# VH-VL binders against q9nrl2r1430to1533, part 357

Target 1, 104 residues: q9nrl2r1430to1533
Amino acid sequence: GGVHELSAFEQLVVELVRHDDSWPFLKLVSKIQVPDYYDIIKKPIALNIIREKVNKCEYKLASEFIDDIELMFSNCFEYNPRNTSEAKAGTRLQAFFHIQAQKL
Short names: E, the ipSAE of ESMFold2; O, the ipSAE of OpenDDE; V2, 0.75 times the mean of E and O plus 0.25 times the DockQ between their complexes.

## First folded at step 23 (VH-VL)

Design ee8 (framework fv_iluzanebart; at its last look DockQ between E and O 0.82; V2 from the best seeds 0.83)
Fold by ESMFold2, look of step 23:
Structure ee8 (fold): chain C 104 residues (1-104), chain A 122 residues (1-122), chain B 107 residues (1-107)
Amino acid sequence: as target 1 above (104 residues)
Amino acid sequence: EVQLVQSGAEVKKPGESLKISCKGSGYTFQDYWIGWVRQMPGKGLEWMGIIYPGDSDTRYSPSFQGQVTISADKSISTAYLQWSSLKASDTAMYFCARQAYDLKGSYYFDYWGQGTLVTVSS
Amino acid sequence: EIVMTQSPATLSVSPGERATLSCRASQSVSSDLAWFQQKPGQAPRLLIYGASTRATGIPARFSGSGSGTEFTLTISSLQPEDFAVYYCQQYNNYPLTFGQGTKVDIK
């Protein structure tokens, strides 16, 4: 907890956004652009939403923050077949996240 | 607090170029879509397009595709609307607006800039 | 393109009275409908989104209803500051489109 934990969440989100494989996760999927997404994914999340929650101090426990990040990857793998560019990016970014999450 | 501050009024002649700006503050600028809306004198509101500054994903209204350029520089929290060659019919008020989102994938305008009056006459 | 049609074009109402503004979409927009207020020389202000949800800071006298193709904005007891132009706007599909506006004038 405390001030250092908030800085760690913020730093991790910044590192995720900067990663080359962040492109499928930067913003909430638009239902105009991907009409069937919300028929399949019922708990949507993206890095822009996670960053807003960090900025507003909405995560009370590190586990809540980690759960949202893992949900983001789980949604990617549920919606996208494993051979897609999106799923491959998700696999690489998730591996990066696991390494960086040791700072928490 | 969320604010969108637009560049000042412009008086131009037909054929001149113009780039107007919209600076966002009080939030993470790159994480929210920004749209541009035209209001011709005495007329209603027309959506021109939107941009996501985080990755420059840009969508235009068919009525404005190829007529203007929407861009953003996330490093200075600023979106732009640009003409390469103004026409008298471009005389209007131009608003920028931020989009909020809901968790069903919809985006709606929540905060607006004060507007930039562009006057194009010979 | 989804055409948004507002009626009436002008609504004359006395202060303290109820105003009812209509907005019709040419095809279903589900609940992806917003209402904006605009006063002369000012930017639009968000009143309602999701057809019926009041935006932060909007007085309870403003309410929205409807889904699909027919939507209503109701101002239950008009205040002097409510005389303005009101726009509906769908965000269900591109291009995003506004109605032509309803001007609410003092009677």
Scores: ipSAE 0.771, ipTM 0.927, lowest interface PAE 1.0, mean pLDDT 94
Fold by OpenDDE, look of step 23:
Structure ee8 (fold): chain C 104 residues (1-104), chain A 122 residues (1-122), chain B 107 residues (1-107)
Amino acid sequence: as target 1 above (104 residues)
Amino acid sequence: EVQLVQSGAEVKKPGESLKISCKGSGYTFQDYWIGWVRQMPGKGLEWMGIIYPGDSDTRYSPSFQGQVTISADKSISTAYLQWSSLKASDTAMYFCARQAYDLKGSYYFDYWGQGTLVTVSS
Amino acid sequence: EIVMTQSPATLSVSPGERATLSCRASQSVSSDLAWFQQKPGQAPRLLIYGASTRATGIPARFSGSGSGTEFTLTISSLQPEDFAVYYCQQYNNYPLTFGQGTKVDIK
């Protein structure tokens, strides 16, 4: 259905998206902008994709949802050096996520 | 069901400003790129630019850079295309279209608005 | 920009016949190639993306092939509703660009 109550997963995605450090994760990395990204990252994912999976009720367990979020961060740290703005944002957002995920 | 509904036909004079709209529904509007495509009378399709409503990331075709402004209001699931000063040569059909994404970092137009006819004449 | 060139400009075929449309890119676009169908007074409709994947709801008689710089859209058996203008479009690099279109009309 198109209209449903906001679940815990939905709420957490909303909070992640609204976070100041969400900018590297809002959408998939553009192949045009970063030509080698998909040669390195084999399981690309972003918050828009995760939200779609939530909306489609594809997550049956909290662990599955958490795995995708962690994958998103893992991809960021795999591709981006530690001193980049992307990696730093990822570090902060991941810390925020870990706090919020305790509510799941 | 994914739908893009555009604002109605416009009849304008040269020098006037114009802002047309494209409202998305049936999906999370802010999570998909949305683009504008021009089609002059009896001619082909021309990519104008795209915007990601989630962060307002905007890309223009060089041919349209500085000629139009693309914007979006994700709170009402609406994208806009506007001119500060219309020319007769702006007479055309304008389509908005959603860009789907694949897991390879590419995107393609999968859903289209019905088009907005803009007529500019003295 | 990447220039997309379609041929022929007009293709006249009879119902039930095979139609073959060509699209050439001025440089490689890998498989980032889409085909659209447009009928008079209507918006374009996505037929093929990724050079060879049919969009949802598109009949099996439509197929796309090719990679790099040469692409083909094939309609195995033209139906009356297939007479229209067809556009190819690359989305491999900015600016995104369309071919000039091929008009498929009835012989």
Scores: ipSAE 0.889, ipTM 0.945, lowest interface PAE 0.5, mean pLDDT 96
ESMFold2 (binder alone), look of step 23: mean pLDDT 93; pTM 0.946

Design ee9 (framework fv_iluzanebart; at its last look DockQ between E and O 0.83; V2 from the best seeds 0.80)
Fold by ESMFold2, look of step 23:
Structure ee9 (fold): chain C 104 residues (1-104), chain A 122 residues (1-122), chain B 107 residues (1-107)
Amino acid sequence: as target 1 above (104 residues)
Amino acid sequence: EVQLVQSGAEVKKPGESLKISCKGSGYTFQDYWIGWVRQMPGKGLEWMGIIYPGDSDTRYSPSFQGQVTISADKSISTAYLQWSSLKASDTAMYFCARQHYDLKGSYYFDYWGQGTLVTVSS
Amino acid sequence: EIVMTQSPATLSVSPGERATLSCRASQSVSSDLAWFQQKPGQAPRLLIYGASTRATGIPARFSGSGSGTEFTLTISSLQPEDFAVYYCQQYNNYPLTFGQGTKVDIK
């Protein structure tokens, strides 16, 4: 909640977006490109949506923000087998996120 | 307030190059697809292609693939439409438009620029 | 490529009357269908997305219906500012395609 947390959420999203392994997470998966995705993933989310929610002050607790980012990774692991490039990128970015989240 | 402001009208000769711009404000520019739409004089709307400025993912209509270049510079919140060699048949109004995401995985145009009139004649 | 066909090409309607505009897709686009209004000298304006969801700030007299291949835009009680060209657009598949437009003129 407050100015300190909002700035920290914004900075964390910026760091995630800039990370080399962010490529599966920058924007919502396109139904045109991946037709079955939304049959499998019921709570879709991506970094662009999370950033918009930060900008609109939609997160009332830091735990809500953290939950959305963890949901993003969980969706990746649910849709993608662990040996895929997407899942490997997710594992590495999630580890990076856990380090950065300690700074909140 | 979301705004897309396009560069001014252009009068060109066949064979000249041209780059027109679309600057977004009031939102996080790199987080939304930007599309380009042509409207020839007295005609309807034609989708030319789209770009996601966050990663430069770019998709072209087959009718425009190889005919124009769509690009973006997210550091200045600007998308571009570019011709290397204009033809008289390129005379048209060109709109940029932002796509909003649908949580069902689709994207639809929600905000439009004011248009840039390009006139190509000798 | 999905061809979007609008009818009629021109619709003459008196103010206060109901206008019904049709849009057909050459194959199913499910509900991935938008309607736009364009007045002379202006950019298009989003009216309806998802076939039936009114965009923010659009008056209640505009409504959309349909799914699959058949879609309708209804304007109840036309106002003077509603005389314009209306386009449907599918966003179900690439290339994204617009209908040819329906011009709504004063009768």
Scores: ipSAE 0.697, ipTM 0.909, lowest interface PAE 1.4, mean pLDDT 94
Fold by OpenDDE, look of step 23:
Structure ee9 (fold): chain C 104 residues (1-104), chain A 122 residues (1-122), chain B 107 residues (1-107)
Amino acid sequence: as target 1 above (104 residues)
Amino acid sequence: EVQLVQSGAEVKKPGESLKISCKGSGYTFQDYWIGWVRQMPGKGLEWMGIIYPGDSDTRYSPSFQGQVTISADKSISTAYLQWSSLKASDTAMYFCARQHYDLKGSYYFDYWGQGTLVTVSS
Amino acid sequence: EIVMTQSPATLSVSPGERATLSCRASQSVSSDLAWFQQKPGQAPRLLIYGASTRATGIPARFSGSGSGTEFTLTISSLQPEDFAVYYCQQYNNYPLTFGQGTKVDIK
């Protein structure tokens, strides 16, 4: 594709990725490193996948985009106990997302 | 169109340093793992390691751990493979390759660079 | 590491014939198995991933089967452009490992 103006979704993904607490969400969990992850999480998703969906214009509604982001956080909280670094990062990033999502 | 373009052939002497490159295009470079594969003359493929440009997460084969350095600069969509001190035994073709993902946490090489021939001889 | 063993080392077949290539893993790799084709002077090309899924643009004559430790790549009717070296590769565990390759040449 060519150079185009970033959509609101694209911009938000960029902001999420740049956030200090994005590290648990940048890519899919490796089943090599976490063998039981996909036994527990049935709808895996990550920011790289969401970005690709945005780039492919797969989100027709803001609600669809928001749903995927929320799924990403839900997965994190489902798999990771509250006292883990991943869950804590997720909590902070989700709060940030909720503020930014108001602009959509 | 996804493309990986590698730097040109190298002719070096033992003890010299070397850094070769692999530039990705046609996709979001930082969002895909990229790996390096060695192929010595007339031999098979050897997995060396991979890097995720988005966070520089790097994994090495034990056989290559400490022997090479894999890095990436996502700002220019480029991955690197480097040696601090080349050996004659490093003579080989080196390929970079992108790892695509499935939704089961598995990754497979789907696109490959054209290869960089490195020749090390006194 | 998981050792991948391919057989035969060389497979001589005539154009139009079926080619069957085998790949064995020293331990189970589930379905995390890919097949690559490599021609002289070229980079490998992905044929099959997930043991049995054809990559985009790969002709239907290529098929992969198997799971666990035994895998097969089948070329139903060998075409002139299919003469090459074929590699299997597991991506189930680190380090990722390739088979030693099977050369398919013309009988």
Scores: ipSAE 0.887, ipTM 0.945, lowest interface PAE 0.5, mean pLDDT 96
ESMFold2 (binder alone), look of step 23: mean pLDDT 92; pTM 0.933

Design ff1 (framework fv_nezutatug; at its last look DockQ between E and O 0.88; V2 from the best seeds 0.85)
Fold by ESMFold2, look of step 23:
Structure ff1 (fold): chain C 104 residues (1-104), chain A 121 residues (1-121), chain B 107 residues (1-107)
Amino acid sequence: as target 1 above (104 residues)
Amino acid sequence: QVQLQESGPGLVKPSQTLSLTCTVSGHSIDYGYTWHWIRQHPGKGLEWIGSIYYSGRTEYNPSLKSLVTISADTSKNQFSLKLSSVTAADTAVYYCARGPYTTDNYYMDVWGQGTTVTVSS
Amino acid sequence: DIQMTQSPSSVSASVGDRVTITCKASQSISSHVAWYQQKPGKAPEPLIYYASYLYSGVPSRFSGSGSGTDFTLTISSLQPEDFATYYCQQANSFPLTFGQGTKLEIK
């Protein structure tokens, strides 16, 4: 709800997108480039989709917004082994998100 | 707001299987995160029992691994604990909890109220 | 398994006092420590994660610090509602383990 919460969601998404480690999360994983991804990940999501949901005022509660971002990281860690560039980027971006989210 | 609620029998006889269920409201258990069981023995500290990931993968405390099973029922939005062959040492308050799915920092951000289980004849 | 050792096991203090509780890990855990407050008859509640970041709604008189093996929880000016038991948790790796607790009582 409220205009202040929606502005805070937009600011946080922009900060996530600007982060150097956002590259695995900007858009949905390509099935062409990663053929088995959608067999393993049942609820795909990415920053461009989350940003669109913020713009369309689809989040009623801060918890709904946070849950989509946490799902994004959960999918990353479920699909990618810990030693991959994707998982390492996800670990750093999630830590950054946890710090920024305490300001909500 | 996400809420977790433990339920199950308060009294279990030795050698039987302890069965507890955590009902989650305000969030779908298959929508990210990691879901935990923790217990607190009388007058003692906290012990992590195990976890189930949103995907259904499990992690168990090695000290309990052959005795413990954690499962999920997404249609009821519940995850459950079974602990076999209980003894008086399994008398405790049992908590369910949620934490972010991480690679290196497994903290719990939401806890249930706890349920007391006594193992006695 | 990573053992977490809290000290002291009990603290007797007055309102307004500065209280420090320490937690030592048996091996390095970076900053992967959480702190919880538990009042009698209630579940633990999160206070601090990543060694030093406050959960939403936690009063600013609480602070955490440390990295590696040595961690502290500090209450800068003790309030009546702060009398409780405090637990540290190593969050670094499975099996997750907790300190034995520190009971903070009125002097």
Scores: ipSAE 0.789, ipTM 0.922, lowest interface PAE 0.9, mean pLDDT 92
Fold by OpenDDE, look of step 23:
Structure ff1 (fold): chain C 104 residues (1-104), chain A 121 residues (1-121), chain B 107 residues (1-107)
Amino acid sequence: as target 1 above (104 residues)
Amino acid sequence: QVQLQESGPGLVKPSQTLSLTCTVSGHSIDYGYTWHWIRQHPGKGLEWIGSIYYSGRTEYNPSLKSLVTISADTSKNQFSLKLSSVTAADTAVYYCARGPYTTDNYYMDVWGQGTTVTVSS
Amino acid sequence: DIQMTQSPSSVSASVGDRVTITCKASQSISSHVAWYQQKPGKAPEPLIYYASYLYSGVPSRFSGSGSGTDFTLTISSLQPEDFATYYCQQANSFPLTFGQGTKLEIK
């Protein structure tokens, strides 16, 4: 196959995944490890899901992509208190995203 | 893209309850984010009233907390403001706005056009 | 509550001028400051977030700087469409608070 340049969405997802603070967001929360998570979070999402949607060209607008990323952060902050490692990581990653998203 | 539009009566009598609704289009209000109410008295600055997270949890301005209720109706994709026992001091342009759900940086990236509410007998 | 003291309350300037607006927080708020522009009869529009980052579409003549307690909005070369009222906002914590505003008027 031919070599293709990453789209802006693809590139940003790569950057998010590679970020040191991406660990809470790489995949969906385990129901086994966190039994009450899905009682609280009704629209779960993670970077691997978002990446898949990007690969499938499901995002037609940048706003749709941004909305999913923001949902991901929203879920993190809704479930995790501010003083948790997850929330702290999320805070830093979100700031990074907010800055990068302006390029979209 | 997301759009916000305020609606409600433009005139309210003193001691009555001010009721406003923000209708959101282009985005579901239960799909993340924080939703805000802000007001601006004539010729004055901006005052934050309160906020509601996409989950329904609320934050209120302490100076108004006892009088303010913010709620959301996901079926209508709206969130609302109720301010009880209004006085002339509550005459203002009322804005709804959206911002990210954060832990430490609650900026507002999308605003409604605002609706004028006058408190008068 | 965190107080945002904005200065000046009003400023008269001419097209092409460099304009500086300052905002001082009553306590350290890191870079958690946003700036808004409001024209008469219109809703505020966001200009800057995280103290120094411009929203897409905002002209590069606008810039924000500062951290901790002292923040600045600068317009390097004032254009006719820039005459408006500007507000800073601390976004650090609830209750969210705004500066008093700076009305930028044509000289």
Scores: ipSAE 0.902, ipTM 0.952, lowest interface PAE 0.5, mean pLDDT 96
ESMFold2 (binder alone), look of step 23: mean pLDDT 91; pTM 0.944

Design ff10 (framework fv_nezutatug; at its last look DockQ between E and O 0.85; V2 from the best seeds 0.85)
Fold by ESMFold2, look of step 23:
Formats: structure tokens, C-alpha cells, sequence
Structure ff10 (fold): chain C 104 residues (1-104), chain A 121 residues (1-121), chain B 107 residues (1-107)
């Protein structure tokens, strides 16, 4: 909610975007390239959407921001088998996020 | 903000099915995360029973797998535990909990209050 | 199944003491350990995840360390409100398992 939380949300989302393992999460999955994705994933979300919500001050609580980030990882692990490059990238980025979450 | 609350009968007869419900407030159970059932036997430690993912997929403790069912009702924002053919060994405090949906680090960040279940004639 | 062995099973200590609780895993679990505090009549409360990271609101006198099979929870200066039972949990793989607990009694 306060100015310090908004700055922390922005800092964290920027760090996630800059991380080498962010590539599966930058934008929503293309339905044309992955036709069955939206049959499996009902609540799609990606870092560009989360960043826009931060910019528009749509997060009133740190928990709301954290929940969107965790949904993003949940979708990744639900859709992608554990041995895929996407799931492995998600695992590493989520670990980074869990460590950085102490800033919140 | 997120709260978990267990409910169900506190006394169950042997051979019956134990049925518990966890009501979640402040967060939608189909909005990511993994949802857990854990029990604590009298004077003993904690035992993980099983989990249900936000999508409905389940994981069960192998020691209980043939006896346990975990399910979710998203319209009521609840997830439930059914344990069949109970014995006195199933007497415990039952907790629901939440943790991140992960591939390799299944810690639990929110716990319910707990509900005591006694299995007795 | 990964067995988690906590020691000691109980400890009595004075306010201001440094208290260390250990947890050993029966196989390597990287840093995938969580710690919980349970006060009498209450649910467990999360203290630490990833072996060493504190949850928000947990006093800084609590710390965790370790990787592989050996993990510690340390209270640097014991306070009266720290009377509780402490549990470690391996978070690496299913079935998830807990140590049997360490009861901390304040003298």
C-alpha cells in the first residue's frame, strides 16, 4: 500500500524481468503457437501484465502482488512437465523470487 | 489476510469415514498455490496427509493413499478431506495449510486453527 | 521416505541464552527445510523457509542455517515468549515429513 511498498513491487518485478530465466514469463502464451494452453490454464498472467498492474497502482496489499507472481509460477508448473526448459526456468526464477520476497 | 478454518464432526466411530472441510477466506483456492492436510497425533509430531493443487490435481501420503481423498469446491472456496475406515490411530488434530505451487520446495506459509477429531465408539 | 531427526528432544534454558536446535535429513535435501514454532494449544506458525530465510514479522533473534543433510535453528537471545515446540520439515519431496519436535522450556 504505501509509497515504500509500491517501490518494492516495482524493484522486484524489474529484477524478475532482468533474470535470465524470465523468458517463459515475459508475455502471455500465444494461443496460435500453443493451441491447448488456454484449455488448461484458466487464469493466465505474465510479467508484463503484473508490471502494468504495479504501474497503475492496482495492488493494494503486498499479498495481492505476491499472489499474482505465485499464480504465474503455478500456471507454469501446471502446464509444463517437470523436465521441460520452461518448468526448469520457472523453478529457478521462483527460488529467486522466494529469496527476494523478504524485501516485501 | 488469507485465513484457513477447519470444520467437521469432532467424534467419529471406528470404520466410518472422517470428513473435514477447510474454508478459505481472503484468497481464491483456484488462484495458484497448493493446499495441504496435516495431522498431529496426541502427544506426537506432525504427519502430512496429502495435498490438492489449485487445478484439482492431488498428492497423497503413500501410507494413506488407498484411504484418503482430497477434493475442492471452488464455488464455496473450500477443500475437503475424506479418510475412510478410520480407527483409533486416526485420532488427531487436523490442520489445513497453504504453500507455494513448486517443483521442489514444498513449505507451508499459512495454517488453519486445527480441529480435533476423536475416533471412538 | 526422508526421515527428519531433531535434537535435542527437549531443552531447558534461561532468558538471554543462545539456543540451537538441529535437524538431520536421512538424505540430501539441498536447502529445502522449513521451521515452525508451535505454542501450546495453537497451530504451528512458520518461522523459516529455504533453511535460512525468515518470514516477515519473525524476530531477528531467530536464524537458520545448513544445507545437504544438517540444519540448525538458532535463537540468539532467548525471550520468555519463545517457550514452544519447534519442528523442522523437509520440503524437498513427497511425502513431506517433519521432525518429531523439540520442546523448549524457559527456566
Amino acid sequence: as target 1 above (104 residues)
Amino acid sequence: QVQLQESGPGLVKPSQTLSLTCTVSGHSIDYGYTWHWIRQHPGKGLEWIGSIYYSGRTEYNPSLKSLVTISADTSKNQFSLKLSSVTAADTAVYYCARGPYTTDNYYMDVWGQGTTVTVSS
Amino acid sequence: DIQMTQSPSSVSASVGDRVTITCKASQSISSYVAWYQQKPGKAPEPLIYYASYLYSGVPSRFSGSGSGTDFTLTISSLQPEDFATYYCQQADSFPLTFGQGTKLEIK
Scores: ipSAE 0.799, ipTM 0.921, lowest interface PAE 0.8, mean pLDDT 92
Fold by OpenDDE, look of step 23:
Structure ff10 (fold): chain C 104 residues (1-104), chain A 121 residues (1-121), chain B 107 residues (1-107)
Amino acid sequence: as target 1 above (104 residues)
Amino acid sequence: QVQLQESGPGLVKPSQTLSLTCTVSGHSIDYGYTWHWIRQHPGKGLEWIGSIYYSGRTEYNPSLKSLVTISADTSKNQFSLKLSSVTAADTAVYYCARGPYTTDNYYMDVWGQGTTVTVSS
Amino acid sequence: DIQMTQSPSSVSASVGDRVTITCKASQSISSYVAWYQQKPGKAPEPLIYYASYLYSGVPSRFSGSGSGTDFTLTISSLQPEDFATYYCQQADSFPLTFGQGTKLEIK
């Protein structure tokens, strides 16, 4: 209860979500829209899931938080060819994250 | 935090197969990232050997591709290097490393301590 | 393959000196360059990624710059612990390649 300062994880998630290139990552890929996605990606994750984990204080170490974010990017690049809009957005967002993550 | 440790025989005879394993702790190798093998001949620079993505897809140095196999064992949280038909030129310190899975910026952010392999009859 | 030509191969310097190491790529690789420090008998340790960004814990006397084909690693004021071999790496595409290395020695 009450007003709390955002943790470093919370703040970074907010920044990632607000980034112009976050659109492929905001929520889990729809199985209806992408029927083969979950045949290829075995550990799906998205920013809304990561945000929830942050809110629940499930990350005890920065490395755990970073690992989930990197998994998110890894999944994107594993499924999407590099010339796709998703991969291009992911590339830019990942670069942003890599820079920001050093502050954690 | 993630730690990488190379292991394998330090001595290999010519024409035999060099086999090394990288044991990863603090992180599951199928939980994203790219996993690399790099070597360094005595007194020389660094040479990339190959990489394996968390999905199992591999990339190899073309100069070594015909001789190199990289695989992963998620049950043991290890990935391995096999280099066949070795010669004295394969004497080196071998490193495993981790890096982000990317499309355009493949750097190594965590390294093992390295293991020395000598090829000698 | 992308070739990384690193210069100089060796340099002698004194504590407090400004040291610059250069790396030239055989083709444009944007800012996809990493720098590593290696001390004798040890594994390389990452210093810089994306050409100019320092890893956490790396002293601010280290800096990286460049884009396209020409890259530099600079130590503004050399400290005793900085004597080591430094490598650049192109991270643009496979096969990944390293510079030849620069051995920074005590004058």
Scores: ipSAE 0.902, ipTM 0.952, lowest interface PAE 0.5, mean pLDDT 96
ESMFold2 (binder alone), look of step 23: mean pLDDT 91; pTM 0.942

Design ff11 (framework fv_nezutatug; at its last look DockQ between E and O 0.85; V2 from the best seeds 0.85)
Fold by OpenDDE, look of step 23:
Structure ff11 (fold): chain C 104 residues (1-104), chain A 121 residues (1-121), chain B 107 residues (1-107)
Amino acid sequence: as target 1 above (104 residues)
Amino acid sequence: QVQLQESGPGLVKPSQTLSLTCTVSGHSIDYGYTWHWIRQHPGKGLEWIGSIYYSGRTDYNPSLKSLVTISADTSKNQFSLKLSSVTAADTAVYYCARGPYTADNYYMDVWGQGTTVTVSS
Amino acid sequence: DIQMTQSPSSVSASVGDRVTITCKASQSISSYVAWYQQKPGKAPEPLIYSASYLYSGVPSRFSGSGSGTDFTLTISSLQPEDFATYYCQQANSFPLTFGQGTKLEIK
């Protein structure tokens, strides 16, 4: 096969996934582990879902991609109090994302 | 690209309720983010009024809390500001804005053009 | 409430000048400061977030620095389009608060 360059979206998703603070965001929250999560969060999303959308070329605009990532962070901060490990990780990852997003 | 547009009456009588709407295009207001109202009295600086999160939760400036109500209508993709018992001190340009939803870093990355509201008898 | 004391309130400068605007927070706010530029009759436009990061499209002559209580916006070489009013904002605690503004005028 041939070598393909990652799109800017693909590359950024890879960087987000590899980040030390990505652990709360890698996949959807388990309803078993967090029974009330989906009573509170109505539009769940995670990096694996976003990655799949990127792979399927579902993002036509950078803003659409950014919106999904921001939704992911919004959900985190909506559900998790500021002093939780999830919120702290989210804070760091979001800060990283905001910097990288300026390049899109 | 997200755009915000303020609308409402430009003139309000004292003691009446100021009512403004921010219409958002290019983005659904219930799809993350924080939505803000800010005002600027003529020749003065900026004052944060309050915010509504994509979930519907609100935060208000304590100096205005008793008089302010912020709500959202997802069916119209709008969020609104109501300020009761207005006085001349409420004459200002009113802005709606968007910012990221964060835990500790609330800034505004997209602004409406603003709408002027004059309180006068 | 956290007060943001911005200085100077106004400054006259010439094209090519280095301009520095300062904001002091009444308490530590880490790096959670944003800067905005506002031209007459227009809405504020974001310049910097998190004290030192520029929005896309903002010229590199703009820079922000600081942490804790002292923050600075610097324009390394003033251009004609830079004459405007600038505001800092603390983004760390509610209520969100802005500096009083700095009007940058042509000398």
Scores: ipSAE 0.907, ipTM 0.953, lowest interface PAE 0.5, mean pLDDT 96
Fold by ESMFold2, look of step 23:
Structure ff11 (fold): chain C 104 residues (1-104), chain A 121 residues (1-121), chain B 107 residues (1-107)
Amino acid sequence: as target 1 above (104 residues)
Amino acid sequence: QVQLQESGPGLVKPSQTLSLTCTVSGHSIDYGYTWHWIRQHPGKGLEWIGSIYYSGRTDYNPSLKSLVTISADTSKNQFSLKLSSVTAADTAVYYCARGPYTADNYYMDVWGQGTTVTVSS
Amino acid sequence: DIQMTQSPSSVSASVGDRVTITCKASQSISSYVAWYQQKPGKAPEPLIYSASYLYSGVPSRFSGSGSGTDFTLTISSLQPEDFATYYCQQANSFPLTFGQGTKLEIK
């Protein structure tokens, strides 16, 4: 949407990338390193892709931006067992996101 | 924005299968999140029946596990509940709901309007 | 299964009163409690998630607190539209479970 929403999306993505627990989410998962990932995850997404969509003004509603971020976390919890470093990082970053999203 | 609407028969005979459908608008059910069925018994509280994840994976209340099936039809953007061998104890208002997909914090942020199901001879 | 014990079962109060509803979990659930408001004939509506965070559009007179096993929902200045039944929900583990409800009646 509006100029204020685009600025808020940009700021939120920057805060997510800067967070210590962003490391599993910065880029799409490598098929070479994780061969079965794309057999399980059909709608891959990562922070670099979301940032690009913000830069291109591709989000028409705040809900579309939020849904991409939630898809990113959904993929993490679908693929990774709860005891993994990835799932634990996802839990902490998602909690941070829910707090920051109140500011939208 | 996102809306959920339950549909199905209001009256079901004992021993039959209760079949309900939740139609989702404003969001694709295969685009993240978790999708829930909850029921509310007359004069009592709320009971979680089970969930289907955006991927099609399911979790069920252990008390109902052998009797319940939750499934999705992504082409219609619907998810459904089947509860077999119903008795009068299954008389309730049935809700569908959505929540974030999480590791350990499963709250519901959107609810359907509910549909009343009566199990009666 | 984690039981959620909610109290009181009902409360009668006047407009402007401060109302507190409590919810106790049978084991620690961190801060993973949600609160819902349900008006007669309507679906539950989200009020609070993670014990203390208000949903968008929820009036600031609502607040939540607690962690571990003991949680509270507070309405700082009761309004006529707040008469409803309130439910807590543990969100930590399956099966998800709800408190038995607190019916708030306006005098």
Scores: ipSAE 0.790, ipTM 0.920, lowest interface PAE 0.8, mean pLDDT 93
ESMFold2 (binder alone), look of step 23: mean pLDDT 91; pTM 0.941

